# VH-VL binders against Arf guanine nucleotide exchange factor SYT1 (SYT1): the designs that were tried, part 5

Target 1, 216 residues: Arf guanine nucleotide exchange factor SYT1 (SYT1), of Saccharomyces cerevisiae (q06836r405to620)
Amino acid sequence: SRRSSSIVNALSSFVNLRSSSLSSSRQQHLQQQQQLQQKLDVSLEDLPPVPAPEFSDSCKDFLIKLAPYGKFIGIILTEKDDEFKKNCLNYLLTNCFEFKNDPLDIALRKLLMFLELPKETQQIDRLIMAFSFAYYKAQKSYSKKKGIECPWSNADQVYFIAFSLLMLHTDYFNPNNKSKMTKHDFVDLVHNDKYSGGNEIPMAVLTYFYENVTAK

## First folded at step 1 (VH-VL)

Design t3 (from t1 with heavy chain L101R R102T F103I L104F E105G W106V L107V; framework fv_telazorlimab)
Fold by ESMFold2-Fast, scan of step 1:
Structure t3 (fold): chain C 216 residues (1-216), chain A 123 residues (1-123), chain B 106 residues (1-106)
Amino acid sequence: as target 1 above (216 residues)
Amino acid sequence: QVTLKESGPALVKPTQTLTLTCSFSGFSLSTSGMGVGWIRQPPGKALEWIAHIYWDDDKYYNTALKTRLTISKDTSKNQVVLTMTNMDPVDTATYYCARIRTIFGVVPYFDYWGQGTLVTVSS
Amino acid sequence: EIVLTQSPATLSLSPGERATLSCRASSSVSYMHWYQQKPGQAPRPWIYDASNRATGIPARFSGSGSGTDYTLTISSLEPEDFAVYYCQQWSSNPLTFGQGTKVEIK
């Protein structure tokens, strides 16, 4: 699909810019896998077996090996609760995505444009948690650079809102759901969470997110 | 309910150090997202930003004036202090302090201003 | 440093007329704000983040623009609108203001 080809192109550009040490045979293999994925709407089962990380691999090394898997990289890196793969996901989200001063809903759309959402709840949790840490870090860094203070309190608050937006999208666009979540329902849901800081988000901001997520 | 007021000397001799205090009410610098800045305006000229400080003690200085400036806060007294060394007649200006608020996508801007205090630098 | 150039320097108009004030930045800015100042008074926030009216600002004022070009428009001047208007960027250190546009009667 076009989405998966975009991240493969971004990773290929990153590899070309950051690692001149890649062998020509490895570069050729990467291009072949990229072309195969771009031409065919394939499932993960149809691709070559996912390589296991070698003991000497850095996160960058392993991500280079995963570049041909494109949209499946999120699924691959969240398959198990694995510290190395978690670090690789964090590296990917920090170096291949630009969240900067993006509103959270736009940043979440960027993530899901390039990475296929896992089906298992535990994998979704790992992906969205890693995204939330990367987003919060990017927001904090950008705010410091511009002399602006970060509006987000912590990564857990970002995670709660990001997951709530994902649930809203799923609920609202499910044709089998005859009773859609209203703006009032969404605001109440978020504001009832005192432990994750949902109650600290102004109603106007939540209304903005609701309208954007439910827009055609 | 939010008020800011500048205080300091009206007359400063060249080479002396200027110390200005901003005293405020209606908000606290213990509250996340709050800050106070200093802006000056020479008679008949444009506004020039000097420095600002946030609730978490992060400080920002105009790069052209940085070597001459110190900004500090006393949260318990609701005060922000600006010190500017080696005053020159070109530093003659009305000095303003102003509040900064930044939360959840509200971009920072100077939303409440003090009345200003005129500082004349003359021998 | 980002230089903000405001034009015209002076705008001489009568009540009821439309005023258009320009602010051009030497490089792209993230946030542009506008302040109104009357003689002997402190500046007052007027428009923040290009197009948002500050609290209490009448609907006849509108702001627009992005990147390097920003505009403040007054659809129909009232007597209390005659003042100096300053644009201000909040993108990079140092924070900078334009030189001001004076909106004067006649």
Scores: ipSAE 0.000, ipTM 0.434, lowest interface PAE 13.9, mean pLDDT 81

Design t4 (from t1 with heavy chain I100T L101P R102L F103W L104F E105G W106E P108S; framework fv_telazorlimab)
Fold by ESMFold2-Fast, scan of step 1:
Structure t4 (fold): chain C 216 residues (1-216), chain A 123 residues (1-123), chain B 106 residues (1-106)
Amino acid sequence: as target 1 above (216 residues)
Amino acid sequence: QVTLKESGPALVKPTQTLTLTCSFSGFSLSTSGMGVGWIRQPPGKALEWIAHIYWDDDKYYNTALKTRLTISKDTSKNQVVLTMTNMDPVDTATYYCARTPLWFGELSYFDYWGQGTLVTVSS
Amino acid sequence: EIVLTQSPATLSLSPGERATLSCRASSSVSYMHWYQQKPGQAPRPWIYDASNRATGIPARFSGSGSGTDYTLTISSLEPEDFAVYYCQQWSSNPLTFGQGTKVEIK
């Protein structure tokens, strides 16, 4: 179901409430750290202007043109609600990544190793949604070939868990957050969701994901 | 504390049926994601997986042994039972039962093991 | 069936030395787990999903690898580490174990 966007908003609100415990002086220090890091790293603005797709371009043609932009490709393809760029993102995630043998947390790490996470919530949503569809498709096909049942019910369930893991990472590794999400908090968050089937994921699997996300 | 303990005969004659019981405490096979399996080890040799059962009664068998094997559970008694037919001297081994905490298929690993029970097959 | 081949079969080392244990699968596997077994005892979970230490396992143990090649490393051997180590996969049925690598004192 398409309830994923509502869940994303609820999860973002939950994380924002926890992070709002930051004092004004800590907020100022964090902003300074972010500005310093931004100046030390290569940014999209340091590269040549992003080419617009030509009318005759296939997704493959446009992705070849974007190759020099590397880690910024995810940001570029999610900038606007654009059907061609969405199709290019789906092509990228289906043909240039291999997720069939990966647990969700590993697949998410693999994605973020190659593609920089956008900063705007709508762009993050587009990237993680496309990832979740590609991941579910790969898992379903792989499970069928192996003769085992797919542990995932649908792409919306994958999306909900993937975004929950992203929120957990943000919450846990924010040094100014004094009230970090516990394993119990995470399991409770996921299990109380009946719309995306979070309640169908066994506690043992969720504790596995929690331990992996919070480790180093 | 999570504990598992195997019980069954120490000596089985060739062609007889072996029945082993795994009794456990500290967890339930009514808990989503939990599973229990059987692994054997002939003296001085490697580990060989036999069969596995999950909380939802989903069962897996070693394909080389499948025709001889039955695994079942009694959730109310906290027991898993393995039956193996037509025993042969090459089946002499220490038999272990062990728990898996994950239902995610291929991710399953054995986090708690019983002490093992030696089953000798001889005339 | 996926066959797991461990090498070396026996590794003779002194305390303080580094141990590197290999596990090679006959075809690509997604998840590899490691167990430690001491004489007369049941195997004990050691590393799960290639690189995650099980509860209580010292930091000197690390796991790595993907696809067909996996490694268990002990950075500096302690007397308690001398044991047999087994790798395990369940990327296809049947679930299989390697033949074991024995880490022993001279």
Scores: ipSAE 0.000, ipTM 0.437, lowest interface PAE 14.3, mean pLDDT 80

Design t5 (from t1 with heavy chain L101G R102Y F103Y L104D E105I W106L L107T P108G; framework fv_telazorlimab)
Fold by ESMFold2-Fast, scan of step 1:
Structure t5 (fold): chain C 216 residues (1-216), chain A 123 residues (1-123), chain B 106 residues (1-106)
Amino acid sequence: as target 1 above (216 residues)
Amino acid sequence: QVTLKESGPALVKPTQTLTLTCSFSGFSLSTSGMGVGWIRQPPGKALEWIAHIYWDDDKYYNTALKTRLTISKDTSKNQVVLTMTNMDPVDTATYYCARIGYYDILTGYFDYWGQGTLVTVSS
Amino acid sequence: EIVLTQSPATLSLSPGERATLSCRASSSVSYMHWYQQKPGQAPRPWIYDASNRATGIPARFSGSGSGTDYTLTISSLEPEDFAVYYCQQWSSNPLTFGQGTKVEIK
């Protein structure tokens, strides 16, 4: 009886996941326009108070309650360090997003198309960490199933690169920043961080990430 | 709420084929990362993994049992079916179906289990 | 096939005591999980990926280990902790479980 109101179908509908009737480029452009308009039109403060999870709620139950909050779900699930909300975020990222065939920069853009980036640094950290875990497990599982080597060493490495890409994007497109990070600066920053495994990522891959993130 | 329930015969005669159905709610096998597996436990003994199937129809079988096993899914009905041929008294066990969720672990993890169904193989 | 050997097979203790359960693999494993099972019940996920507690599992439970040697520790036994604990590897097919360690009341 809850199958026709499946959280996967409900969330996929409100996040406008893929229409096959349009080309990918056209779909992406229209989706970005719609998302930008939605972000400008309403704030979280304009919506009813966020419901608290009930003790008997599964992640699916709580996410169904959050469906009307749309783009704010990421902000809601990261408001504090909470195990249940973290599990709900992980469920959302695993069940409503497809990452196994995505380069990291495209997967990150996909995430931020549907979920508004929090303003608080700790919330951004929780969102990007959960994303990185979901991305890594999708990549690792897909690679293992297909008998190919996973290009990523662990979720922490993915996190480091994802957060570096986010910082690059915000730095590069900030009109108040007069000294933009160059491709060489970015590659050097990432590739020289041996502790996080940045040095294991080929320079060509980092160069393509830079070019894709900074393109307009 | 995620629920799984096993159904099938309580008694099977030696050499017969066992068919078990796992009916579930609260998730779909159209969702990337999801799978459903079968695990059995003979009375008083350890758990033994039998087989599992993933959202993309990728199937895995216990090599000791592989020639006797078939696993299939019906995504529209939220069901996973296991068949095991040539049943023997040593196959007497409680049979569980369980969900494989990727959201809690990189390689998969049996996060929700059915209550189990006892299958007795006797003449 | 990776064989998991749990020791001891049975651990007889009183509430308040510390329990240490071992799981050893015949070859190196990257992913080890633990399940708790009580009589007449289905197994419950308990610890995943060696050291992470599943949702709702009390802080008195901890897991550790890598490679071939893994440990589940209960710092101070409560009455509800008396159960059988199974380790399980997810590093290669076929998936395998240990034979279980029964933690029983003395």
Scores: ipSAE 0.000, ipTM 0.419, lowest interface PAE 17.8, mean pLDDT 79

Design t6 (from t1 with heavy chain I100M L101Y R102D L104W E105S W106G L107Y P108L Y109P; framework fv_telazorlimab)
Fold by ESMFold2-Fast, scan of step 1:
Structure t6 (fold): chain C 216 residues (1-216), chain A 123 residues (1-123), chain B 106 residues (1-106)
Amino acid sequence: as target 1 above (216 residues)
Amino acid sequence: QVTLKESGPALVKPTQTLTLTCSFSGFSLSTSGMGVGWIRQPPGKALEWIAHIYWDDDKYYNTALKTRLTISKDTSKNQVVLTMTNMDPVDTATYYCARMYDFWSGYLPFDYWGQGTLVTVSS
Amino acid sequence: EIVLTQSPATLSLSPGERATLSCRASSSVSYMHWYQQKPGQAPRPWIYDASNRATGIPARFSGSGSGTDYTLTISSLEPEDFAVYYCQQWSSNPLTFGQGTKVEIK
């Protein structure tokens, strides 16, 4: 129906961030849109109670029901270790976001512009883990289609770097932080990681990420 | 050996459309990560980027010129074509084509350039 | 767009002297590249990603910088080094070049 089509179009428009392949150009556009979203005085408590999924709901059906919750969809889908909600989050990140030609820092910024970061540590982990799997899958598919080598070894490496960037941003802009991490400190920290493959990331790439994350 | 060469008219009248062809050898635009762009330089002035096209047909245009520009490729002929409409005397410049890899969002420079072709716009 | 401002516009020096060329971006850039251009010739890639010398470029050339401030240094000028040098970014659309620094013989 027209209503269903309207809701699907609203969700698609809200999440579809197709733009130029260049990170700084995308950053400027994303920063402006994030600033506009911050002016909306809406909390989850101001919205109707979150609907429970019906047994017959597909992930798409449930996401359509969640469209009015906008930025809170990530919080809703990560509230507990639930297989259906995990599948819905994976559907959202795979089909509604475009990450294939995005540097990781821009993809992460894109995610956080549209989905509010949860406050609870386990929910943050679920969101960033799902994002990292979707991002790696998109990067691998894009690289295979183009016949180039994927710059990422696996989803765990993506997760480690994405989480490191999130922590860098949080600590860098925290007024209570006693000292800020320098570019050199960040590169050294990442390169000391042997478990997740942080040591395999080129210095130039980490320098790129540091500059973009610490820019206002 | 990688070579690029620009071809097109030396003289264009105001309001006419300019069409330039970049013919290259030593690489293919079917090669992943490969791209070709156009840069111009008015006599005695700085370099100005015009447009870029990648192996996957992804296209980029200088925002100030975008409404006048079309870039396309013919992979089988090893050619990239630039079209610029409504030419004006201020568009008088040497036009270059150059190769660039798409690595990390502008990580690599233009590594091989054509010799350039001077396009004069006058009545 | 990101504007790249090069200073000085002209640098008049003698062979054997040190040259220091600056490039300032109006916003932070991820990668900065430098090109050398001689009269009647196409530009040549010279330094890429701030500090890496392109293939065949002499060791007397070095690049440094990050964010908005970048520098190209020639430790001891040779006759063949007198040319115009351009910085370039494509961290943001559109791709932009600086206005150039002309290194000329005194």
Scores: ipSAE 0.000, ipTM 0.423, lowest interface PAE 16.7, mean pLDDT 81

Design t7 (framework fv_telazorlimab)
Fold by ESMFold2-Fast, scan of step 1:
Structure t7 (fold): chain C 216 residues (1-216), chain A 124 residues (1-124), chain B 106 residues (1-106)
Amino acid sequence: as target 1 above (216 residues)
Amino acid sequence: QVTLKESGPALVKPTQTLTLTCSFSGFSLSTSGMGVGWIRQPPGKALEWIAHIYWDDDKYYNTALKTRLTISKDTSKNQVVLTMTNMDPVDTATYYCARTSPTLGFRSYYFDYWGQGTLVTVSS
Amino acid sequence: EIVLTQSPATLSLSPGERATLSCRASSSVSYMHWYQQKPGQAPRPWIYDASNRATGIPARFSGSGSGTDYTLTISSLEPEDFAVYYCQQWSSNPLTFGQGTKVEIK
């Protein structure tokens, strides 16, 4: 638990969060460093070379090595299909994030608060897929522990909705798109997907998601 | 190196229960996203999926066979066990176990490694 | 249940010829995979997620398609390519396979 928390804390430090355990002088230095990083808009190419995993590395070992890369960890772990890196991403999302008490839209925003969304569609797909897997696991475990039915049928259903919410946000807030998706269009789109179980999701839940994603 | 191997009886009488064991190495069913399933193939016919189990003990069954099926895992032994009740001659097939890996995307349900298969003949 | 229909059932060709194998789903699927099977052997992973070659699969094999229509293409048949090819989906439970296309020597 403590070791997995250190990864989340390291990620937080790269998204302009501070440590309260530091002396006032060190806290001011970190605050200034964080403000300077935000102002300079540091890219992955501006950082030291990404270390390659060693044969003996566990997922935890490699994630500790990646901690200094903060918000770029998602991009690093999704760059290509690699068994070890996918296992590391799944470990990160399962053990270093808390999704069990979150509605899907809030969990997705929590993910994107700590991990920068990749630019390439295939990498976005890998990240959101891994997120949906971890989210479904957390929801299923939480529901079982509380003795209630899980609202989600499977991880594919979560993936479909999570990706749909991400695309809705992009579509709705793109100034070049002159034909915005209405709430009715969104509900119809989701309900017509029988294969991922979108048809099983109540209209009230989809209305909630639509209103929250498109909110001012 | 990833390997899977099926074991069980070669001959089963009608109405009996079939128990097949898949023993594997080179991966663990404690790894997030990892799964193992069973597929059968009657002589000269197409592949038919039977059941699947994931690292978190989540289980899926072919709807047509569900009432006859139980799938379980023993993570410490690296084994997955399939039980099928009330065997009939039409259940004569080669039975395969195969892995689904998170590295290929959990939602794709793609079998990246297969066992050699074990022929089960159902005859009186 | 989603039914996968493969066509043709049998494709008789000579080495060096192009093979085009079709897999049609009764309903839209998001993920289609292909396996190669030779007599007496287990199926081998061949193409995953419509277009990605599995490890070690030669560049002469390509997959394409979306929705209900998927295709496996072999640009120039080699002797070792004569086999049965199966498509597979699990966009909806139960997971289903096609009936197979046998690629045989003419």
Scores: ipSAE 0.007, ipTM 0.447, lowest interface PAE 10.1, mean pLDDT 80

Design t8 (framework fv_telazorlimab)
Fold by ESMFold2-Fast, scan of step 1:
Structure t8 (fold): chain C 216 residues (1-216), chain A 125 residues (1-125), chain B 106 residues (1-106)
Amino acid sequence: as target 1 above (216 residues)
Amino acid sequence: QVTLKESGPALVKPTQTLTLTCSFSGFSLSTSGMGVGWIRQPPGKALEWIAHIYWDDDKYYNTALKTRLTISKDTSKNQVVLTMTNMDPVDTATYYCARIKSPLFEYLGYYFDYWGQGTLVTVSS
Amino acid sequence: EIVLTQSPATLSLSPGERATLSCRASSSVSYMHWYQQKPGQAPRPWIYDASNRATGIPARFSGSGSGTDYTLTISSLEPEDFAVYYCQQWSSNPLTFGQGTKVEIK
């Protein structure tokens, strides 16, 4: 009911969201503009001190308090290994984002349009792991509703692929890297992973992800 | 080839401010994902992380020392500077600077991959 | 603050013997690294992200572990391996190191 509205509206106020009725090309342009604005915005250290959660706060209550921090909410909720903040992040990703009809690369772009990627490895790990769990849950539920098999085996597989996509993007768009990761290198990297099930992902799917991530 | 070298005073009196400079080559702090940190080691004791700074000027400080610390970078000079106020004999240590490797260049966690030789700072009257 | 406790504090062994070094965290960590330090020298990265050998580190060194319990193993000690080894976590600010395990000649 009003659960998703409070945080989605707050995030929208900082990123000028558009309706889903816009064309794919126009939506891509808006996504690029949002990403650029995110990089050029003021830093977290320039904002007032982040409020500590009160004993009586629900996840929704605390997220409402964090709404003015917009793109920094992901950074704030992943600062340390904290059960309450982890629950708030899971609540945010499950109730305030829609991933059910998104391929993984689009869902990841959507996440990063609204939440700035943390710098510390642990914070990136916590954010992407929570995202991967929410994404897997949404995909599994959607597939069951449609009566089709879920293309994902588990959340760890989603996590590995999502992180691989972040690595690909960083490698490909690093101006100091003169030797870019090729499509073949990316497929081999993912297929070499037998622990998380990267080897189970079809080459056509990985080729699709590579082409979309390396596109402008 | 990546190299880092610490420079600064070998002797500091109690209550004085310590300024250490890390000069490096073989990489740039204009490169996304790169950082430089400071770690100290009192004689015969464990390593203690002090602070680090990333390519985009984002700064992190050890909470126990935060009120005494300032870290800054000069990207054009390939230098990172650490300032610590109100020095005390317990701050006597070898101070190291080290490069931080970005996880986003490889599927790896952050770690200190190249270290300077260290500079001994003695705090004594 | 996550406290890392290394055990044993000192490990006295002869060349050719197997060494097992433990690092325990006060709470779960995802990223654990190991550094080797010899007297008068800077620490050197040795094992990163629990199990990966840093560049140039011999195959006789291996790392393992997850959660709160991590281990560094040397399958057969060489003379150059006698040093102090420190574990370090990058899962929570502040970053912390263990107190070190000294591997010394018996």
Scores: ipSAE 0.006, ipTM 0.479, lowest interface PAE 12.4, mean pLDDT 81

Design u1 (framework fv_umesolerbart)
Fold by ESMFold2-Fast, scan of step 1:
Structure u1 (fold): chain C 216 residues (1-216), chain A 123 residues (1-123), chain B 107 residues (1-107)
Amino acid sequence: as target 1 above (216 residues)
Amino acid sequence: EVQLVESGGDLVQPGGSLRLSCAASGFTFSSYSMNWVRQAPGKGLEWVSFISSSGSTIYYADSVKGRFTISRDNAKKSLYLQMTSLRAEDTAVYYCARDLRFLEWLPYYFDYWGQGTLVTVSS
Amino acid sequence: EIVMTQSPATLSVSPGERATLSCRASQSVSSNLAWYQQKPGQAPRRLIYGASTRATGIPARFSGSGSGTEFTLTISSLQSEDFAIYYCQQYNNWPLTFGGGTKVEIK
């Protein structure tokens, strides 16, 4: 029950992440709790059964019910192709995370700091699609507010690059992979895709992404 | 609840043109890739065209390439299929179908379908 | 293009019996195969994706199996509402292709 209250308090910080209403001390404590939760070697099966959404639940209502599941919320919301759970994931990523001034690699790292990456390919796909939409929307809004051109052409381009960064991270840090993806390999992978606009991303930007993702 | 409603089906003569529309509701239309799938009377399903969530990537079946144009308006939550140079073989019920993938090199299955709109090409 | 072949074209089954439908791909599609149900005058409805994953809301009596080139859809205890045409679809390669369909009808 105290553990449940701690998790609820940690998750409530997602709802308030974009508003600077917490004291420095309380913000630091909640950040530490979120990081500890992410580092704990606890599986979803060790937790109570996941509640089903009730017909009258809003996305916010259901997300509050999921607060005790913390880092597993991404896995729970992507388990099946379910419109309500997809809307809840979109609500979470749009209202509880701040991506407006983040480079894509930092935004992706921020996502994965708080939500555990699913193991099933279709679930990873759903999570990264929702993230890419939220990220693109935030970037476009921020660019319009600042009177500058958005560096991203569309959500599809963001999705392709985010997926490529995940592949790079997985390839580079897999101890069983003796032939690591080079900077040249990564740039070529991205630049060979004309359909998703990967060829439109400047080499300098891809180089920064590679260097940041592969940093120890 | 996810809803896809097609319209625009009609009787048209060979060589004619027709524009189909699909109105989406109950979901964030701009987050989904969309497809057109057709079914000739008494026959099976045939994939016609794909458009990515942003509209930047488009694919066509060889049978319609150069004659059909798929497009979307995310602000209006609508999908379109402009058909030209229609042939008797294009006679079919046309369905719009939702697809979750943004990546064009990874084809995908359809989770929701509209009720379809009948296109008849006959003299 | 990958050719999808379904058999039989028509399957006659009594209510409460087990129905087994086959789908074969001309080349490997891994597990990238979906099954759809279509009733007269209606749009297709998703049943199975990833060869064996049942879609949300689909009754447990429907199950899919197989990988590579040979796939099966099984309806363990046929209900009156299950009499329909069933299509398999590969999504391993462009263009997307469907099988010719299997009509499940009352014996």
Scores: ipSAE 0.000, ipTM 0.435, lowest interface PAE 12.8, mean pLDDT 80

Design u10 (framework fv_umesolerbart)
Fold by ESMFold2-Fast, scan of step 1:
Structure u10 (fold): chain C 216 residues (1-216), chain A 122 residues (1-122), chain B 107 residues (1-107)
Amino acid sequence: as target 1 above (216 residues)
Amino acid sequence: EVQLVESGGDLVQPGGSLRLSCAASGFTFSSYSMNWVRQAPGKGLEWVSFISSSGSTIYYADSVKGRFTISRDNAKKSLYLQMTSLRAEDTAVYYCARGSKPLFEYYYMDVWGQGTLVTVSS
Amino acid sequence: EIVMTQSPATLSVSPGERATLSCRASQSVSSNLAWYQQKPGQAPRRLIYGASTRATGIPARFSGSGSGTEFTLTISSLQSEDFAIYYCQQYNNWPLTFGGGTKVEIK
């Protein structure tokens, strides 16, 4: 085992046992611990076998068991099309992350600081879809609390934009791709989607996202 | 405008064959998974087949396995369903339906064609 | 396969009233459930996905709720254009399966 007691303790703090919300301060501490875990350059195969959920486990119980797996929790919870693991992922994103005051690109970056992006397309889809639903719910609640209009029409619109941002990042930073997506290409791609409401997003907002995602 | 247009529905005898086509326009066809869904007269919706954006992953309902073949031509922006050994219970309106997002295998349908009627009768 | 059961088969409601439609899965499908509306002679139209998320362009009077095996579609203040057949669909497991439909008709 390459786990020290310090690292195990840090990973165990990833799951909130007493509250459904996390403060910004707690989120910062979790980010520091996640960065430390990433520096260890550990693969999933180097860790003990992933425990199977027991019949009596709640999502909280299982997430506590997964705490030692840190950045791999997203990969573990999306490996198969499994109801219990999807519920655990939704619980994690709703109770252990704070997205209420984040622009979408910052929220997506926050997600990927704590959870390693899967390589398999179906797993990426499950993760980003769950993230988008959690983000939309947080944004809608926050907007209502502040008495302002929610800038997002629905979770499908959030999912489409989040996916588009992920594709933009992958396309732009792929060294094998010599024809990078331009700002104009990105805006056109998003504005051509009338079914997910991409056409409703102002050009200024898309320009902001493009510049932030493509920044070095 | 995002649009799916089915064609090829016809009257065929039991044991016959028929090929359905679905022409896509207004979106990047090669980025989306596609489905065939059917509806028998006066009955509910029944999922028939799925094909991933690249064409590499294919699934079939048990009722059509070994008889139907789903395929796509991304250059022509077209989806196909080759039907063989047709039975009376295959009589239905066949809908072409788009998977929800580009480059993902996602499993609800967001855009539907108007359907094409297949009648299997003597 | 997962069997989806919708109830009632037919719901008679007057305009302006609330309609509540039920969908039950034979085993849990988490929140991987979609709702579709189909009017006579038309293709189905996506209303809800992820059990509770309204699709783009769908009026606020449509709302979905539930998780696991029990799901509900609610239409508040029913409009004349809402008389249609509604289908639920699970996308948690292959093969994909639809409910038998609930016909919402004028009382």
Scores: ipSAE 0.000, ipTM 0.437, lowest interface PAE 12.3, mean pLDDT 80

